# Miniprotein binders against USG-1 protein homolog (usg): the designs that were tried, part 29

Target 1, 336 residues: USG-1 protein homolog (usg), of Azotobacter vinelandii (p96199)
Amino acid sequence: MSPAIDIAIVGATGTVGAAIVEILEERDFPVGQLHLLASPASAGKSVSFKGRNLRVKSIEAFDFAQVRLVFFAAGQAVTRQYASQARAAGCMLVDLSGALPLQQAPRVVAEVNPQVLEKLEAPCQVTSPASQVVALALALAPLRPLVRWRHLGVTACLPVSSLGREGVAELARQTTELLNGRPPKPRFFDRQIAFNLLGRVGDSDTAGHTGLERRLVEESRQVLDAPELKISVTCLMAPVFFGDSLSLAVQASQAIDPSAVRAALERAPGLELIEPDDCPTVIGDAVGQDVAYVGRVRTGVDDACELDLWIASDNVRKGSALNAVQLAELLIKQGR
Short names: E, the ipSAE of ESMFold2; O, the ipSAE of OpenDDE; V2, 0.75 times the mean of E and O plus 0.25 times the DockQ between their complexes.

## First folded at step 19 (miniprotein)

Design t4 (from r4 with K39L N49D D51S D52N V59L L83F; at its last look DockQ between E and O 0.88; V2 from the best seeds 0.00; counts 0 for: pae E 5.8 > 1.5)
Fold by OpenDDE base, look of step 19:
Structure t4 (fold): chain B 336 residues (1-336), chain A 97 residues (1-97)
Amino acid sequence: as target 1 above (336 residues)
Amino acid sequence: SEDQVMELFYRALRIWFIAFRLMRQGDKEGAIKKLEEALKIFEEIKRLDPSNPEIKELLKKIDELIEEVKRGDPNALEKVEEFLTELFEILYELMES
């Protein structure tokens, strides 16, 4: 048995932080002491772990020298504030926020680019990429031997849970208002989200791209080891509570064999191919699963060099918490 | 705190969707496990807001639903789906209180 390690989870009260606790238990991770950390406002809560109630502590009073591994499952501002302190204390860091620079904390998907972990200097810092990057990388990585990509188009339909509890609250409230015959009153969103698609998530820069769209491009290039890959991304907010839904269009340099693609996807770790007669959905298939689901594998209508596919993935579990725990498992196995 | 209750509610909502998926897929045992997890979360909500009568009623309904699923009630899936509407109503009341 690997020796037990002391762990801290920053953002333990959030959806992703709670999922990390659950997955550490489910996978029998070699946890010594588990320290649950949150903002002062969220401190004092309790979370169950292995039949014990663990008290959530304030991060402000926490000595990171007490732990070997820290999960940053809070907002980017919290990661930026405490990551340097945790590193100075000698902690390994798994960041889920994406706040750490690409070169300092490489983005890793456990099934796609685990070899990056071997090259990290102690104390190791790694990022679990955006959940959409996890999903698309799981589908595309197995296809690398089959085709040379020239361009990747991504339409990402985000759940409101990607914006945290306020997004979930807003969709739930607006839906309840509508179902009760009342007009939805936007509070968190600037407009109706219930039964509506928002064509943008976050603010756009002067070029019309959002910060999330730029992040997806950068992180995808790193995870796929494809720095020259042209990527177009549109992130939209869907009236969905949980799960990422992605439409991918890949332009290849040569004609694509859909049968070879399907055969590669069927063998791909962390991925399940859905039969041609069905199409995966986030609520029907992906939510609560350890794998991403891929379907609708086809070539372009009039372009044999185009590959189109659909992905449904749990943004909280496989897209975030599970990948982060898998990264930690790999680091421990390497004797880090 | 209101914030704590809401966070627990959102966790329960996620679990509910998972339970619903499992029921649709014919995984009765998995669904029961998730419903029991949701029940525990709502029990914690009740501890935080003991004066809320709706939470007590909710807990009773979840417990009844778990028993119906255990018995193999053919309408259990429909009841789980209908219960989602009730969850949103309770959530709305918790948000407006």
Scores: ipSAE 0.350, ipTM 0.754, lowest interface PAE 1.7, mean pLDDT 90
Fold by ESMFold2, look of step 19:
Order: C-alpha cells, then sequence, then structure tokens
Structure t4 (fold): chain B 336 residues (1-336), chain A 97 residues (1-97)
C-alpha cells in the first residue's frame, strides 16, 4: 500500500486531462486529494473520480503547496505561466506541452528511457513528449542495439483531435456539410479538412519547418539517446478524428535483418506487432489501447540498409495521458 | 456552458469510436462498458440542455442499442456504426446554436 499523493491536473477539462483522471482511477494510482484545474471559464464542472464528484477549480486561485505532483495538460502558454510557481512550491512536474527546456525537463517515454528519471534532482521535472515521439520511440528503441542509425524519415498523419475540440468540431461540421450537399465553410482550419489532407500542421518558420516538426526532431533525439541522428519530419493533418499514424523510414549503417527486427518488436514493451498480411489502423487497433501498434516491417526496395515501418497509436491515451501517468508511477516507485 | 456541452460531445465521440472498435474485435463486454459511459455523458448533456428533443431521442436510442448489444443482436455492430451519423448531425446543430 503506497502512501497517497496529492495531485493537481492542469487542463482537467481537456481531452488529455480527462484521460489522465480516467487512467489514475483505472490503474489504482495512490491518489490522495485530487485537484482538477482549468481556466476560470471552465471552472465549476464536476468530474467523477472513484465514485466521488470533484469540482473543477480555477488555476488562478490555486496554491500549489497543497499538492506533491502536478500534471500540466493545458498547452505551452499555461505551462510557461505556472510551472515555476509549482516547482517553487516543491511539486514534481509532469508536463505534456513541451514548453520546458529539454535539459530542465527531459523527455521520457516510460518503456524507452526510464533511467533518465533516476538522475533528476528533487523536485523533479519531466516531459511526456509529443504523442508522435512516444509512438516512434516505442517502435525504434528496441531496434537501437541491432544497427547504428544514420537517418530517420518521419511522415506523421495527425488526427484533428491533436488540435483539441475545435479541430474535432470542424472535421465533424465539414463532414456533415458535405454529406448534406453543402459546400464546407472552413472556420478553424484555413481550408477544407473533410475528405482532404493538409500537408502542414501549424505555421512554418523561415526555413519552412513548423514548431511541431522541430519539436519531434529534438524530442526524438533525446528519447532515443541519439543526439547525432539526422531526422526529417513532415506532419500532416489527416481527416481522422483520433489516433496518430506514422510512416517511418530508417537508414542504417549496415544491412538490416528483418527477422531480427520482428523478433525485437515482438518482445518490445508497450508495443504490439501486427503481421504478416495485415497492417495496424488507428480505429481498428490503436484507439483506446495501452500499446502502440507496428506493422509493415520491410527493407527498402533497393536498399537493404533501409527499414520501413508503419505505426498506429492512440494520441490521447498511450501517446499522452498514459505515458504521463506511467512517468508519475516511476517517480513514486523511486521514492521521488 | 455551450463550451461544456461541446466538450462532452467531444468525449462521447471518442468513446463511440472505441466502442465500435471493441465490437469489431468481438469484445462485447468492453463495448457495453463504453456504450454505458457514453450514455452517462449524454445524460449530463441533457441536464445542461433539458428541453432539447434531439438529446432526449438520442438517449432513448442509446438505451435500445445497449440492449441489442447485450442480447447479441447480429445487427448491433452496424447500428453502432450508423449512430455516428446521428452524432455528427447533432454536433452540426449544436455548432449552429
Amino acid sequence: as target 1 above (336 residues)
Amino acid sequence: SEDQVMELFYRALRIWFIAFRLMRQGDKEGAIKKLEEALKIFEEIKRLDPSNPEIKELLKKIDELIEEVKRGDPNALEKVEEFLTELFEILYELMES
């Protein structure tokens, strides 16, 4: 019976924050008092936890000295605004936004680089990386001992839920408009997303990369402990409600043995291999599950040093809320 | 409070996709659990908008669908899938308001 821990969840009314509450209950996390925090506009809602109704409170009035652990699930601006206050109050922080510097709050995937947590000074700050990094790291980390990697190419097909409720609402709206024979009117996206693909997620910098693409590069290098790995990323918005789909192309220094790769993937924690004559999909496999799914394991058409994979993963659960709760579990297990 | 209704619909939509997946995988017990979670969310939406006849009718259809899944009705999977269209239509109407 582990001692109970008082917890705050910042962003508790959002999809990821709600999933954190659900997972804390499902996994019987030793929760003492649970404080659900949101903007003043969202405050006052009740959320069920272990048969009790908890009221969502405004973050503006909250005293972080009341809790030992804080999950930040409300975006980068909120983390920047409140993280130093929470740390000054002695809280451990699990940030899901990526707003904290890599050195200050290292990116950790529970099944991949948990040993990073052992090196942190209290009070610990950690980041659950972007959901796409969680997914790719689960698939690639088991392969790290097999061959030295030179280059990683990523095409990430993001669901509209990656942009929150407004993205989901717009895909739903445009879909119903088209099915009713009406031209869709883009409101949240700058063009039609229903029955389409948008080859950019967010604004590009002067070199043509989005902030998310740069985040995936930096976080993947840290999580895979591969600071020299060259990574090319394209993030596109797919007309999909939930679940990340990734195409990975890995260039190695040596010829790749597909049998060794499949064997490593079969025993990899947090991952399930779908083969031989099937491929994983987000709706058929990944959404609602605690593992990422990998398939389509093959070498390049003309290059035995290339490995190609397909990944489907739940961006809300395994890619975000579950990994964050697993990081908290590891910190508590270490007596942190 | 419109934001609260939309947030609840967003959660219900995700749960419906999960229920559909569980039914395709043959996990009837898991699907029933998720459908009952969705019912609770729609009951909360009804409390926030009690005069809405679309929500009231939606709740009745969900109750019937849960019964069909429990008794192993062969058409239950198709009905869970078709229910998504009704969710999109209600979501569209909520966005107009």
Scores: ipSAE 0.112, ipTM 0.605, lowest interface PAE 5.8, mean pLDDT 88
ESMFold2 (binder alone), look of step 19: mean pLDDT 82; pTM 0.800

Design t5 (from r4 with K39L N49D D51S D52N V59L K61I L83F L91F; at its last look DockQ between E and O 0.77; V2 from the best seeds 0.00; counts 0 for: pae O 2.6 > 1.5, pTM E .771 < .8)
Fold by ESMFold2, look of step 19:
Structure t5 (fold): chain B 336 residues (1-336), chain A 97 residues (1-97)
Amino acid sequence: as target 1 above (336 residues)
Amino acid sequence: SEDQVMELFYRALRIWFIAFRLMRQGDKEGAIKKLEEALKIFEEIKRLDPSNPEIKELLKIIDELIEEVKRGDPNALEKVEEFLTELFEIFYELMES
């Protein structure tokens, strides 16, 4: 039984922060004092933990010397503003925003590259990567012995919950308006998302890529230990409440053996392989689960060096909160 | 407030999807646990509009659904659809306020 440690969760009232609280309880994480932090506007709210109501505190007044471990689940601006204070106080940091540089806070997926944690200089700083990177890494890492990767194509279909509760509310409202014979009135999106697809998530830079697309490229290379891998990414917003759906196209230097691939996926930790005549879905399979789901494993139509597959994963649980808690578990196991 | 309604809707909708999958998989115990979590959420929502007939109907639907799942009643599928219908109606009405 590991000694209890004192923890702060920054962004505790957000969707991912709340999921971290739930998972810490579910997994019986050795929590000492638990400090739930949010903006001053959210301070004073209550969150249940192990049958007790914990009051959410303002991050502005918080002294990080009170805790040993901090989860940053409140977005990049908050991480940039407070991470240095937490590190200066000696805290281990698990950032979910991706605001910290790759070299300073490496991206780690618990089942894929946990050995990276052993090399970190104290106080340890790690990033739980974008939820889509968690999902794709779970599926691709087992294939590393089988494939010399040249190129990876990713189409990521993001759910509205990736934008938090406001995204979920907007899809629900627009859907209800349309089904009741009323024109939808976009409030959170700049246009209709119900019964539609939006081919871009976030603003593009001058070269036409979004920040999330660039994040997926950089984080996938690091997590897969494949710095030379060429990666193209499109992230789109789908009219789906929960769960990431990914289409992956892998180009290798040699012909791919689908039987060997399926055998590797069947053994892969954190992953469940769906039967060949089926396709995983986020609602039917992945939401609420501790694993990502992979299916539709096949070689290219006319290219035995191509491998195509589909992933369904819970963007809030396995893709974010659960991976972050798993990283914390690994750090504690190492005596950090 | 609108923030409270959005948060409770997010939680309830996510629970509905998980409960529906557990019911489809035949996991009675898991489904009942999730449905009991949904009851707690709607107890919180009733403070927002205590006389709302849709909230009262939803609480009844969830309670009956829990009993039907315990019995293995095939009508549980109809009840879970009623749950979702009422959830959306409550959300739409509260967000118009």
Scores: ipSAE 0.482, ipTM 0.800, lowest interface PAE 2.5, mean pLDDT 90
Fold by OpenDDE base, look of step 19:
Structure t5 (fold): chain B 336 residues (1-336), chain A 97 residues (1-97)
Amino acid sequence: as target 1 above (336 residues)
Amino acid sequence: SEDQVMELFYRALRIWFIAFRLMRQGDKEGAIKKLEEALKIFEEIKRLDPSNPEIKELLKIIDELIEEVKRGDPNALEKVEEFLTELFEIFYELMES
């Protein structure tokens, strides 16, 4: 058995942090002491781990020298505040926020580019990319031998849980109001989200792109090792509580064989292909699963060089917490 | 705190969707496990707000649902679906209180 290591989880009260605790238990991760950290406002809560109730502590009073590994699952501001301190204490870092620079904390998907971990200098610092990047990389990476990509188009339908508990609360409230015959009153969103699609997530820059869309482009290029890949992204907010839904359109340099694509997807790690009689959905298939689901494998209507895919993936589990734990497992296995 | 209750409710909601999926897929054992996890979360909510009668009723409904799933009640799936509506109503009341 690998020696047990002491671990901290920053944001242990959040959805992703709680999922990390669950997955560490499910996978029998070699945990010594588990330190659950949150903001002062969230401190004092308890989380169950291996039949024990662990008290959530304030991050402000925490000495990072007590742990070997830190998961950052509390958003970008918290990561930026404490990552340098944790690193100075000699901790390995797995960031889920994306706050760390691409070159300092490379984005890794366990099934796609694990070899990047071998090149990291101790103490290792790695990022679990945005959940949408995890999902698209799982589907596209197996196709690299088959398809030379010229352009990738992505439409990402985000769940309200991607914006945390406030997004979930807003959708639930607005839905309840409508079902009770009352007009929805937007509070967290500036408009109705219930039964509606919002064509933008976050603020747009002067070029009309959101920060998330730019992040998806940058992180996708890194994970896929395709720095010159042209990528267009639209992120929209869907009236969905959990799960990422992605429509991909890949333009290749040559005609694509859909049968070869299906065969590659069927054997791909971390991915399940749903065959033509059905189409994967986040609620029906992906939520709570350890794999992403891909379907609707087809070429363009009149373009044999186009490949179109549909992906459903759990944004909390495979898209975040599970990938982060898998990264930690790989680092430990390497003797880091 | 209200914030703590809302966070626990959010977790329970996620678990509920997982349980619902498992039920639809015929994984009764998995569904029961998730419903038991949801029950524990609602018990924690009850500890935080012991005066809330809706949470007490919710706990009762979940316990009954677990027993129905264990017995292989053909209506258990429908009850899980119907209960999602009740969850939203309780959630709404907790947010407006």
Scores: ipSAE 0.150, ipTM 0.656, lowest interface PAE 2.6, mean pLDDT 90
ESMFold2 (binder alone), look of step 19: mean pLDDT 83; pTM 0.817

Design t6 (from r4 with V5L N49D D51S D52N I55L L83F I90L L94I; at its last look DockQ between E and O 0.77; V2 from the best seeds 0.00; counts 0 for: pae E 2.7 > 1.5, pTM E .787 < .8)
Fold by OpenDDE base, look of step 19:
Structure t6 (fold): chain B 336 residues (1-336), chain A 97 residues (1-97)
Amino acid sequence: as target 1 above (336 residues)
Amino acid sequence: SEDQLMELFYRALRIWFIAFRLMRQGDKEGAIKKLEEAKKIFEEIKRLDPSNPELKELVKKIDELIEEVKRGDPNALEKVEEFLTELFELLYEIMES
């Protein structure tokens, strides 16, 4: 048995933090002492782990020298505030926020680019990329031998859970108001989200791109090891509670064989291909699963060099918490 | 606090979606496990608001649902789907309290 490792989870009261606790238990991760950390306002709560109730502690009073591994499953501001302190204490870091620079904490998907972990210097720092990057990388990575990409177009339909509990509460509230014959009053969003698509997530810069869209481009290039890949991204907010839904359009340098693509996807780790007679959905297929689901494999209507895909993936589990735990498992296995 | 209730609601909602998916996929055992997790959340909500009679009824409804799934009720999937309405009723109560 691998020696037990003392672990801290920052943001343990959040959706992703709670999912990490669950997955550590489910996978029988070699946990010694588990420290659950949150903001002072969220401290004092209890979380169940292996039949024990663990008290959530304030991060402000925590000595990181007590642990070997830290998961940062809180907002980017919290990661930026405490990551340097955790590293100075000798902790390995798995960041889920994306706050750490690309060069200091490479983005890794366990099934796609695990070899990056072998090159990390101690104490190791790694980022679990945005959940949309996990999903698209799982689908595209197995196609690398088959397709030379010139351009990737991505439309990402985000669940409100991507914005945390407040997003979920807002959609639920607005839906409840409508079902009770009342007009939805926006509070968290600036407009109606119930039964509506919001064409952007976050603020746009002077060029019209959001921070999330730029992040998806940068992280995708790193995970896929494709620095010159042209990528267009649109992130939209869907009236969906959980799960990422992605439409991909890949322009290749040569004609694509859809049968070879399907055969590669069927063998791909962390991915399930749905048969042509059906189409994966976040509610029907992806939510709570350990794999992403891909379907609608087709070439362009009049372009044999275009590949189009549809992906449904759990943004909380495979897209975040599970990938982060898999990264930690790989680091431990390497004797880090 | 309202914030604590909303957090518990959010957890229950996620569990419901997983349970519903499991039922659609024919994994009754997995679905029962998730519904039992949801029951624990409802019991916690009930502890936070012990005066709310609707929470007692909600715990009863989920227990009945679990037993229906265990017995292999042919309408169990539909009943799990309909339970979403109960969650939104709970949300309404939390918001109006």
Scores: ipSAE 0.235, ipTM 0.693, lowest interface PAE 2.0, mean pLDDT 91
Fold by ESMFold2, look of step 19:
Structure t6 (fold): chain B 336 residues (1-336), chain A 97 residues (1-97)
Amino acid sequence: as target 1 above (336 residues)
Amino acid sequence: SEDQLMELFYRALRIWFIAFRLMRQGDKEGAIKKLEEAKKIFEEIKRLDPSNPELKELVKKIDELIEEVKRGDPNALEKVEEFLTELFELLYEIMES
């Protein structure tokens, strides 16, 4: 019985913004007026919502006093440019870009640290973290009572969809070129991605870390409430259309009980533990689903204090748009 | 525009992978729903390039596929698999024009 609220979606024509629209409809979110916003170049397009076509408007002409809630799904520069206006108009903000500081707009995964929302100063600002952080937090948070973490090693295999529709198109194009016996002609990537791995996603800073790698470290510490946890991250681009795949290696101070770990994972919200003789995949399991999938749960080859596991998760749905909508659902249940 | 066609391709490909998984899992009702969503996308692509005979044929094929899935045709899964190849070939044609 929640009262309807007026909503703006910034970046409504992008991959994540479109997924937010779909999920609001699927979950019967109490939407009052829905304002779809994008750049002037994208303005005038139509997006279907509940059987009606909604016109996408230019964000430049938009008065944020018309809405109570804003999703920022258009990247960091747009959030930096418009978040203050939306906040000054009294809007709650759910940012997906990570542009707002951790202290001002904490990173929240709905199944992991929802209590953070209860202490936010109005008007509330919250960030849905990087999709890889959503996935790893769903698997690691249930283990907090069981494992005193010293180190976390993360290898994140990102799909080309993490770079948007152009990444998807180029993987498809290069695959078609190769399978038809033609030489691939990279256009979006600087080299062949089809049947290959690219061991870096984005530019490195002078210390050799990418922005995404640093983001995963900082956001994981906050979401897991583990500010002193040492985290090593490598993000690579895999020749995969959709879905994040993560290898996690957890180092604990004491020996790990695998049966207790599996029991915790089996009851963890937002997560599905697969059979021990199977491994989850992004296409076979995770894409289109509301949960992340975990498997290959085992202790280290030579170290009972190490825990290794594999995660498959939908980077667009569970890792991004769905978590953001879940945060909004929690906020409106608080009457905020 | 090319950007519109690329967005529609992105959406169609994502929906196709979901439909394929639903077919393999035996969820025929879910698969039909996703295939109908894909049909709407192909109708939009056809409106953007109405003289393209390959697009017209693809729209006919998705209609036939939906009916085959509804009937429980034993070859429906194979035809869903084949559709991915056609989708990639359509993208390749769009990118070369």
Scores: ipSAE 0.460, ipTM 0.781, lowest interface PAE 2.7, mean pLDDT 89
ESMFold2 (binder alone), look of step 19: mean pLDDT 82; pTM 0.792

## First folded at step 20 (miniprotein)

Design u1 (from t2 with F9W; at its last look DockQ between E and O 0.81; V2 from the best seeds 0.00; counts 0 for: pae E 6.0 > 1.5)
Fold by ESMFold2, look of step 20:
Parts: C-alpha cells; sequence; structure tokens
Structure u1 (fold): chain B 336 residues (1-336), chain A 97 residues (1-97)
C-alpha cells in the first residue's frame, strides 16, 4: 500500500474543500496528518474525517513544511498569496482556483491528459481546470480519432452555487419573494436571477469576453492538446442551484459518423452516455456522481461535419474535488 | 454566527439534492447516509440558533423521513423532494431575520 502523506487543504470550509475531505475518506487516500486551513474568520470550526473531528486552522500562521501536498480550494487571491510559500517548503500543489500560469501549473483532467504529470519538475504544481473544462474534455477527448476539430462552440449554463453561498442564498431569496407576491430585491446579483437567465458571468474585457470565458478557451486547448482549436464560449448564469449544463457544437473537417461517436462515448472513462431519446439533467443524473453525463448526440441540421452534444456534470464533485484528488493519486503513484 | 448558519445551510441543501438523486437511482444505503449527514448539519444549525422552532421541527421531520426510507415507503422519494420547499421557506425566514 502507498505510504501515508501529510496534506493541507486550503479553503477547507468551502463547498469544494469539504468535498475534497469527503473524497479523501471515500477513496481511502493514504492520508497521514490532515490540516484543514481557512481564513481567520473560519478558524475554529470542525470538520469530520474518519470519525474524528478536525479543527480548522488559520492559514496565516501555518507552516507548510508540515505537509507534502497542498490542495488550493479557495479563491485565486489566496492561491497567489500562499502558493510560493508552499512550493518553497517542497510541497506538491494541486490548485483548483486557476490562479497559477498554464505553463507553471498545467491543467490536467485525470482521464484525459494524465501523462502531463510525468514531465513536471519537482516540486510539482498542477491545476484542476474549471469544472466546465473538466466536463467538456471528458466528452471530447475520446472523439480525437474520429473528429478533426476545427471549431468548438460552447454555451455553459452555470449554477448559482458556482458563486458560492451568496449565489445560492440569492436565488433562494428571490424565488421565495416572487412566489409570495413580493418584489424581488437583488442583493448579490445586479438584477433578478429567479425565473431568469443572465447571459454574462463576471465582467467583460475590452473585446467583450469575460475572464471565465477566456479561461475556458485557454484551458480547453491545453487539456485537449489542441492549441490551434478555435473556441467560442458563452457562460451564462442559470436559475439552478447545482450542476453545470453545457451545449457543445463541434465543427469537424470531415463528415461525422454518429454511431462511431456513440460507441466511443460508451467506452469513455469518467463519462456516461444517456440513451438517444433522453437528456441528462444536473439534478436527475449528475449531482453527487463521479462521472459526467452526455446525451443528445446528433449531427448538424445542415452539416454532417457538425456534432452537437449536451452535458450535465457535478461542478463540485467530478468537475472540481474529485478530479483534484485523482491528480494527487496519480502524483503519489509516480513516487512524487 | 449568521455566516456560520448560512454556510451550513448551503452545505445541507447540496446534500439534500444528492440524497434525492440517490433515491431516484434506487441507492437506498447511499441516500440514508446523505440524509443522516444533512441531519447532523441541521443539528449544528439548531445548536447555533437554539430558539428557532422551525429548525427543531425540521430535525424531527428528517428523522421521520429517514425511517420511511429505511422501511422502503413508496412515498419516500416524493417526500424528500417536497422537503426542498420547506428548506427554502426556512432559509428565506433566516435571511429576513
Amino acid sequence: as target 1 above (336 residues)
Amino acid sequence: SEDQVMELWYRALRIWFIAFRLMRQGDKEGAIKKLEEAKKIFEEIKRLDPSNPEIKELVKKIDELIEEVKRGDPNALEKVEEFLTELFEILYELMES
């Protein structure tokens, strides 16, 4: 069995951090000492692990020499502030925030491009990419032998939980206000999200793209090893609590055989294909699962070179925490 | 604190959606585990706000629901789904207070 490893989880009180703790236990990861870290305001809380209560510590006073592996499951600012300290102490880093540069901490999806981990200089730094990139890569990677990609169109419908507690609370509040005949009072969003769609997530740059949209483009190219792939992305906020829903439109250079595509998707690791006359949903299928769900496999209305797909995926588990733990598993198997 | 209660509520909501999905798939043992996890979170919320009668009643209803799931009650799935409505109503009340 693998030697025990001392671990720190930064952002341990957040949704993704808590999911990492749960998954480490479920998968019997060889955990030595487990240090749960958060802001001073969250310090002193308790989290259960293997029947014991672990106290959450403040990250400000933590000595990273105590651990060999660090998960960064908080915001980008926290990763930027502490990643150098952790690396200087010799820690392997698995970042979930996306704060570290692509070349320094490559984006890896365990089922798609795990070989990237073998070439990292010690101490290793790796990023678990945006949850939407995890989902789309799981569906597209098995299609490489069948589809020479020219263009990828993505519409990503994000749940309010992607913005954390405040997003969930806002949708709940506005929904209750409207159902009780009261005017919605937006507090976290700049407008009504209940019974609505917001066609932008975050601020746009001068060319009209949000940071998240640019992140999805960059990370997808790296994970799919497709630097020439042209990608258009729209991220919208949907009035749903949990789970990513994605529409993918793939333009290939050659006609696509849908039966070959379905066969490839049936065999794909980390993915489940839903029957042709059904559509996967986040609540009915994906939330709480270790796989992403793909369906609605079809060619374009006017174009045999187009492939259209629908994906439902758990943005917290498979899209974030599970992929991150899988990356850590791969690193320790290499003797890192 | 109010922040602690809201964070716990968010976590419990997610667990409830997971329990519902597990029940739809027929995973009785998994669903029970998740419902018990949610109950522990609501018990902690009750400890942080002990005078709230809605939270006390909620924990009792969760106990009853867990027993229905263990028993294989054919209506348990619908009741787990309907419980979401009550969770949102209580969350709204907590946010207004």
Scores: ipSAE 0.048, ipTM 0.541, lowest interface PAE 6.0, mean pLDDT 88
Fold by OpenDDE base, look of step 20:
Structure u1 (fold): chain B 336 residues (1-336), chain A 97 residues (1-97)
Amino acid sequence: as target 1 above (336 residues)
Amino acid sequence: SEDQVMELWYRALRIWFIAFRLMRQGDKEGAIKKLEEAKKIFEEIKRLDPSNPEIKELVKKIDELIEEVKRGDPNALEKVEEFLTELFEILYELMES
């Protein structure tokens, strides 16, 4: 048995932090002491782990020398504030926020580019990429030997849970108001989200791209080891509580064999192919699962060099918490 | 705190959607397990807000629903769906309070 290690989870009261606790228990991760950390405002809460209630502590008073591994499952600002301190204390870092630079904390999906971990210098820093990048990388990585990509188009339908508790609360409230014959009175969003699609998530820059869309491009190139890949991304907010839904369009340099694609996807780790008569959905298939679901494998209507895919994935589990725990498992196995 | 209750609600809702998926897939045992997990969360909410009569009644209704699923009630799936509406109504009232 690998020796038990002391662990801290930053953002333990958030959805992703709570899922990390759950997955550590489910996978029998070699946990010594588990330290649950949050903002001062969220401190004092309790989280269940292995039949015990663990008190959530304030991160401001925490000595990172007490732990070997830190999961950053809070906002980017919290990661930026405490990552250097945790590193200086000798901690391995698994960041889920994406706040650390690409070169300092490479983006890794356990099933796609685990070899990157072997090249990390101690104390290791790694990023679990955005959940949408995890999902698309799981689907596309098995296809790399089949075709040369020229362009990747991504439409990402995000759940309101991608924006945390406030997003969930807003959708729930607006839905309830509408069902009761009242106006939805937007508070967290600037407009109605219930029964509506928002064509943008966050603010756009001068070129019309959002920070999230740029992040998806950069992280996808890194995870796929495709620095020259042209990528177009649209992130939209869907009136969905949980799960990422992705439409992918890949332009290849040559005609694609759909049978070869299906055969590769059927063997792909961390992925399940749903075909031919069904189409995976986040609520029907993906939410609560450890794999992403891919379907609608087809070539373009008039272009044999186009591959189109549909993906449903749990943004909280495989897209975030599970991938992060798998990265930690790999680091421990390497004797880090 | 109100924030703690909202966190627990969020977690319970996620688990409920998982339970609902499992029901649709015919995994009765898995669904029951998830419903029991959701019940425990609502019991914790009840502990944090013992004066809320709606939460007290909610926990009771979840217990009844679990027993219906265990018995193989042919309408159990529909009841799980309908219960989602009730969850959102109670959540809304909590948010307005």
Scores: ipSAE 0.034, ipTM 0.544, lowest interface PAE 3.2, mean pLDDT 90
ESMFold2 (binder alone), look of step 20: mean pLDDT 82; pTM 0.809

